# Designs tried in a protein design chat: VHH binders against WD repeat-containing protein 55 (WDR55). Part 5

Target 1, 353 residues: WD repeat-containing protein 55 (WDR55), of Arabidopsis thaliana (Mouse-ear cress) (o80775)
Amino acid sequence: MEIDLGANAFGIDFHPSTNLVAAGLIDGHLHLYRYDSDSSLVRERKVRAHKESCRAVRFIDDGQRIVTASADCSILATDVETGAQVAHLENAHEDAVNTLINVTETTIASGDDKGCVKIWDTRQRSCSHEFNAHEDYISGMTFASDSMKLVVTSGDGTLSVCNLRTSKVQSQSEFSEDELLSVVIMKNGRKVICGTQNGTLLLYSWGFFKDCSDRFVDLAPNSVDALLKLDEDRLITGCDNGIISLVGILPNRIIQPIGSHDYPIEDLALSHDKKFLGSTAHDSMLKLWNLEEILEGSNVNSGNASGAAEDSDSDNDGMDLDNDPSKSSKGSKRKTKSKANTLNATNNFFADL

## First folded at step 4 (VHH; framework vhh_sonelokimab_d1)

Design v51 (from n12b with F27R)
Fold by ESMFold2-Fast, scan of step 4:
Structure v51 (fold): chain B 353 residues (1-353), chain A 123 residues (1-123)
Amino acid sequence: as target 1 above (353 residues)
Amino acid sequence: DVQLVESGGGLVQPGGSLRLSCAASGRTFSRYYVGWFRQAPGKEREFIGAISYSGGSTYYAVSEKGRFTISRDNSKNTLYLQMNSLRPEDTAVYYCAAQKRYFSGYTYEYDYWGQGTLVTVSS
């Protein structure tokens, strides 16, 4: 199922317990949609949250509130039930805020365009920690709850590990290949996986962050813009060519395609029950993919063969044959593809100002 | 950091064509989303078109009606705007702009701007 948002969404997040998805749009609006298994996708709320782009969105407080971060340097909390403004930190950062994650039940982390990371107490609405390890925009963050450590990626091409107990940057990587765009923790906390602007995934071993331990090269011809953990062994990638793929880590392999947009992927999120994947791209579309249906298709194709060993082989072959992004040939429409002549930029995110 | 310099502006007759160039300094130009904007006297800066860092995606303002084509050559660190069937209302200072994070037509999303090149469409 899909819906035209009317403007590009830079961030999406699913409610932790009900079938709701929130989208933060380039025009500053926050949209809330209700979805169901019957392919129904209906907008319940539209909030003019910010006067500049809404770049990140997260449900907090057990789904009772939505926090949004904006190019206008503010962080806003909105009540889910009423759409009313609950709290507004007008000067949360000195620069545009790019990313937000949940840290604990009462704590969120935000990152901005100049490399500043702040940790907020949601009850007191105050900044408890600040980290300035990076010299360029913050692109992604993830949290290791057992050790109370925040992993941060930046356009400066490095990853940092911030200790929230000591308020110190504990570790920072060397430049290990272009800008880092996304980050997840996998393998029961043993590995950190980063997406890069050159189409590679970098694998770091926990505790050894100076340099990566492995590289998954040639995954995409261009950037891996979005990265989402499905389980301890599999992740979902969203790339500049619009392709969304299921990828295995250690062993490193492309398992199967999940879906696509005609434009670069902006964000990915999983529903609370992992039945749906949400995706946004530079086409103003929000698409929900039924993962249960898509992933079940691979098992059905394995058929009646006593097939424990054959399942992986079938997935690998299908992925290779389905125009794998890393095997995109020269002259691919991905390199020249554009619906620019059919787009109305005047009334969407490419509006004149 | 990237520095942008526009060139190719000048006087052209209605119905004529003109190609603008934007030369970028630095070896990371291929990592930027880049676009063209224009500003006519007494008006706000208007989006024309943008192109992804790979050149695989382009977006245009509806007002162009297929008259303008944006392209880039990353080997030359150069952005182009091909303008055809020019009209007097296309008279403006044309700017190129670059940004790393978000593919957008909003001026506030762009980090780096050229100084502009004047295009005058008059008989």
Scores: ipSAE 0.104, ipTM 0.564, lowest interface PAE 5.7, mean pLDDT 81

Design v52 (from n12b with S30N)
Fold by ESMFold2-Fast, scan of step 4:
Structure v52 (fold): chain B 353 residues (1-353), chain A 123 residues (1-123)
Amino acid sequence: as target 1 above (353 residues)
Amino acid sequence: DVQLVESGGGLVQPGGSLRLSCAASGFTFNRYYVGWFRQAPGKEREFIGAISYSGGSTYYAVSEKGRFTISRDNSKNTLYLQMNSLRPEDTAVYYCAAQKRYFSGYTYEYDYWGQGTLVTVSS
């Protein structure tokens, strides 16, 4: 199922317990949709949240509130039930805010275009800590709850690990190879996986962040803008070419395509029950993919639930590297692009320029 | 050190075709999102089209889709704009621009701009 949002969405998040999805749009609006497997998406709320693009969206407070971050430098909390403004931090950052994550039940982390990371106490509506490890935009963040450490990626090509108990930058990587665009923690906290602008995934071993321990090269000819953890061994990638793929880590492999847009993927999110994957792209579309059906419908994967094969295939991955890599077709997607309708939104890309 | 140099502009009659080129140097061209803009005297700068660094994704302004085609050759560090069925209202200075970050997520402005090439459509 899919819906035309009328404007590109930069952030998407699913409610933690009900069938609701929120989208933050380039025009500053926040949309809230109710979904059902047998019906189309229905818009429940439209909030004029920001005067500039809404770049990040997160449900907090067990889904009672939505926080949004904007190019207007503000962070806004909106009540889910009423759509009313609950809290508005007008000068949250000195620069455009492009990422938000939940850290604890009472803590949010935000990152801006100049490399500043701020930690917010949601109860007191105040900034508790500030980190300035990076010299370029913050692209992604993820949190290791067991150690209370925030992992941050940046366009400066490095990642940092911030200790929230001590309020200190614990470590920072050397320049990897390219801009780091996305980040997830996998393998029960043992690995940090970063997506890069050149289409590779960099694998870092926890505690050894100066350089990557492994690289998944040639994953895509395009940047890996979005990463989403599915489980400890698999993640979902969203790329500049619009392709959404299921990828295995250690052994490193492309498992299957999940879906596509005709334009670059902007964001990915999983529903509370992992039955649906939500995606947004530069086509003003919000698409929900029935992930349960897609993963079960594959002939290759149907009935192959044995863990034995997975447990034994680290050497198999090495052997697979001797063979021709899986080929992905983009010819048909190229043909599909040629017939794509022209959109008013594309004409307004630089309207104020 | 970074340069974008447009070429291929000139006089063309209505209904004609023209191909513009943009030669890039001083940066890793194949890691940049690049696009074409135009500006007629007394008008704001108008977006024409953009292409991802791999060439896998292309965007066009609503008014230009079907008449203009954007492409790139990363081996030559060159961006192209093929313009067909030209009209007098297409008369403008055409600019090449490069952006390190994607236009949707982080910024709405390009990092590097060429000086422009004049296209005049008249009989």
Scores: ipSAE 0.035, ipTM 0.453, lowest interface PAE 6.4, mean pLDDT 81

Design v53 (from n12b with S30K)
Fold by ESMFold2-Fast, scan of step 4:
Structure v53 (fold): chain B 353 residues (1-353), chain A 123 residues (1-123)
Amino acid sequence: as target 1 above (353 residues)
Amino acid sequence: DVQLVESGGGLVQPGGSLRLSCAASGFTFKRYYVGWFRQAPGKEREFIGAISYSGGSTYYAVSEKGRFTISRDNSKNTLYLQMNSLRPEDTAVYYCAAQKRYFSGYTYEYDYWGQGTLVTVSS
């Protein structure tokens, strides 16, 4: 399912317990959508959150509030139920705010265009810590709760590890020769994976951040803009060419495509139950991918469809053997090769600029 | 030191064509989103189009779709705008701009700007 947002969305996040997804748009608006497995995707709210682009969106407080961060240097908390402003930090940063993540139940972290990272107490609306390890914009952040360490990536081509208990930068990588655009922690906390501007994933071993221990090269022809952890061995990549892929780490491999946009991927997020993947791109589209259906399509262990129906009103449970790897018949399903190179004319991209 | 230098502007008759160039120096051009804007006298700067790092994705303002084509050559650090079927209302100073983080049609998202090149469409 998909919907035209009317403007590019730079941030997306799913509600932690209900079928709601929030999107922060380039025009400063915050949209809230309700989705379901019946392929409905309906806008519930539109909030004029910011005067400039809304670059990051996160549900907090068990989904009761949404915090947004903006190029207007502010951070805003909005009530999910009413759409009302709950808290507004007008001069949260001195520069445009790019990134925002949950740290604990009462703290969030934000990063700006000049490399400043701030930690906020959501109860007191106050900045508790500030880190200035980077010389260029903050591109991504992730949190290791067991050690209370924030991992930060930057356009300056380095990764830093910030100790939130001591309020000190504990480690910083050497320059990678490329911008670091995204970051996830996986392998039970043992590996940090960074997406880069040149289409490579860099793998760092926890505690050894000076240089990467491994590289996943030739993953994409251009930048890996978004990374999303699916489990300890697999992640989802969103790239400049619009392709969304499921990727395995150690062993490093592309497992399968998940979906695509015709334009660079901006953000990726997983639903609370991991049944849906949300993606935004530079085509003003929000797309929701049914991961349960897409990943089951790769399942080798297909059973025979039951021939025993429960009366005439029996709902088909959808046991389909057409995708069995051992399929004997050919040509019953036809895939249309996407010819994005022929006549891809998405005309309405900047209609609202 | 960052520099964007537009060239190729001039006088063109209605219905004519013109190709603008923008030469970039002082930054890693291949890692920036770059675009074209224009500003007519007494008006705000208007977005024309933008192109992704690789040149694989292009975005146009709806009013310019089909008449203008944006392209880039990363080996030459150069951005281009091919303008066809020009009209008197296309008369403006044309600016190239570079943006590192977000693919955008909004002026406030752009980090670096050229000085502009004047395009005049008249008989």
Scores: ipSAE 0.048, ipTM 0.517, lowest interface PAE 7.1, mean pLDDT 82

Design v54 (from n12b with F27S S104W)
Fold by ESMFold2-Fast, scan of step 4:
Structure v54 (fold): chain B 353 residues (1-353), chain A 123 residues (1-123)
Amino acid sequence: as target 1 above (353 residues)
Amino acid sequence: DVQLVESGGGLVQPGGSLRLSCAASGSTFSRYYVGWFRQAPGKEREFIGAISYSGGSTYYAVSEKGRFTISRDNSKNTLYLQMNSLRPEDTAVYYCAAQKRYFWGYTYEYDYWGQGTLVTVSS
């Protein structure tokens, strides 16, 4: 199932216990949708959250609040039930905020366009700590809860590991000769996987962050913009060519395609029960994919019943990773700058869009 | 809406312990952040501690860490404050308060307040 959002969404997140999905849009709006197993997808709420693009969205407080981060430098907490503003951290950062993650029940981490990472204790109005390890935009973050370590990726081509107990940067990688765009932790905390601007995944061994221990090459012709952990051995990739794939790590392999957009993928998220994958792209669409059906191969089983018709359709390899560079736009790959450039190209700022 | 009633206050010797209870009635107690405050004579109201609606997170004023423990039992619609090693300066009226899950406002944005219970720490 899918819905036209009316504007590109830069961030999506699923409610931790109920069938709700939130989307943060380039025009600053926050949308909340209810979905069900009967292929229903209905907008329940639209909030004018921010003055500029809403770049990151996360459910917090057991799903009762949504926190959003914006190019307007603010972080906003919104009540899910009422849509009312709960807290608005104006000037949370000095620059556009690109990414947010839940760290603990009382802690949020945010990263901005100039490489600043801030840690927020939700029991306090002010930032509890700040990390300045990076010299370019923060692209992604993930958290190792067992060690209280935050892993941060940047457009400066490095990954940093920040110790939240000591409030110190513990380690930082060497320059990868490429922008790092996304990050996940896998293999029961033993591996950190980064998506890159040139279409590879870099694999780092935990505790040995100076250089990558392995590379997954030839995954995509351009960038791997989004990574989403499915389990300890498999992740989902969202690429500049619009292809969404299920990928195995160690052994490194493309397992199967999941879905596609005709435009670069912006964000990926999993429903609380992992039955649905949500995707957004530069086409203003939110698509929900039934992972339970796709991963069980139910389409193959139904195809067997219909024989030749399903086989004829499969002769077209449009779901395989297609190496068509004509559909890619390198200028739109960077989260903060590409979104600003898109707005500038349209010659307006939310006015008549 | 929720109604809150504190109990368990009284006269305690210095070094003693006391457990306060706050009984909730009305709407769903489990949907509120709840906390304890106190107000000594001639002083402003002071935050002591709060607990999330699920009971999974507790928040304390720095001055009360280690001596006071907050807990809740949603099945009994009750909030507790365990006070240990009491001092004369702990003499105050203790208030139970509830708010509708204000993420950054749990120390200062409370909608519902109890009547208060007096705790006197004196020999």
Scores: ipSAE 0.006, ipTM 0.274, lowest interface PAE 10.1, mean pLDDT 81

Design v55 (from n12b with S52T S104I)
Fold by ESMFold2-Fast, scan of step 4:
Structure v55 (fold): chain B 353 residues (1-353), chain A 123 residues (1-123)
Amino acid sequence: as target 1 above (353 residues)
Amino acid sequence: DVQLVESGGGLVQPGGSLRLSCAASGFTFSRYYVGWFRQAPGKEREFIGAITYSGGSTYYAVSEKGRFTISRDNSKNTLYLQMNSLRPEDTAVYYCAAQKRYFIGYTYEYDYWGQGTLVTVSS
């Protein structure tokens, strides 16, 4: 199902418990849509949130409020039920705000176009910490809750690891490849995956952030603008060519396409039950993809190897892990069936010591 | 200092062709989305089309698809607009523009703008 938003959307997020999706638009509006399994997608609310583009949106407070960040340098909290503006930080940053992430139930992080990252207490509407490790725009953020560390990527081509307990930048990478556009944590906290402007994914081992331990090349001709974790072994990529793909990490491979837009992908988000993937692009469209149907549908093409380029993701034999979604369970079992605990301990895993 | 300098405009007869160039300097051209806009007398600036930083994808306003072609040469830091089958209504000042984060958007999203080059289509 899809809907024409009337303007390009830069940010999208799903409600944590109900079938609602929020979109932040280039004209500064915030739209809220209700969707259902009958392919219905209806706008419930339109809020004149910002005077410049709304670049990021995030549900907070168990879905009772939506926080938006804007090129107008402000951060706004809106009540979901009423559409009323609850809190407006007009000078939240000195520059356009382009990223938002939930950190804890009462804490969010925001990043701006000049490299500033701020940590906010949502109950008191106050900035508790500020990090200035970067010299170019903040492109993405992700949070490691076990260690209370924020991982930040920047257009300056580096990532930083910020310790929220000490309010200090603990680590920063060397410049690698080009601008880092997106970031996720995978492999039970062992790997950090970054999307780059040159179409490569960079894999960093947790604790060894000076340089990447591995590269996933040739995913896209231009850039990987959006990354979304599906599970510990799979992520969804949104690329400059409009293609949305499901990819596997360690072993690195393209599993299948999910969908496409005619314009570069801007944002990706998963519904609370992971049944729907939402995507936005520079075509003014919001598209919702039924992942349950798309991933199950690939099973009907099982046993056709002529359409696959390379499929040697096993320790000794080529494996058909892409043709049958039910093989994701078998893939996990295959990893655990290794006779020695070292069977899946490749050079990559030893780097995590 | 960032500069975008358009050239190639002029007077052409209806049905004629023109190739516009935009020379970029002062920034890493290959890392920017670039596009063409035009502004006719008494009208607002309108989008013509844009090209991704590698040149691998191009997108056009529906009304201009097939008559106009956008290309870029990153080795020369230059953006091009090939205009064919020109009509009197194509008379406008043509601007090149560059943007780092977003491929398509409103005029205020583009970071850098050229001075413009006048194209007049008249007999």
Scores: ipSAE 0.197, ipTM 0.605, lowest interface PAE 5.2, mean pLDDT 82

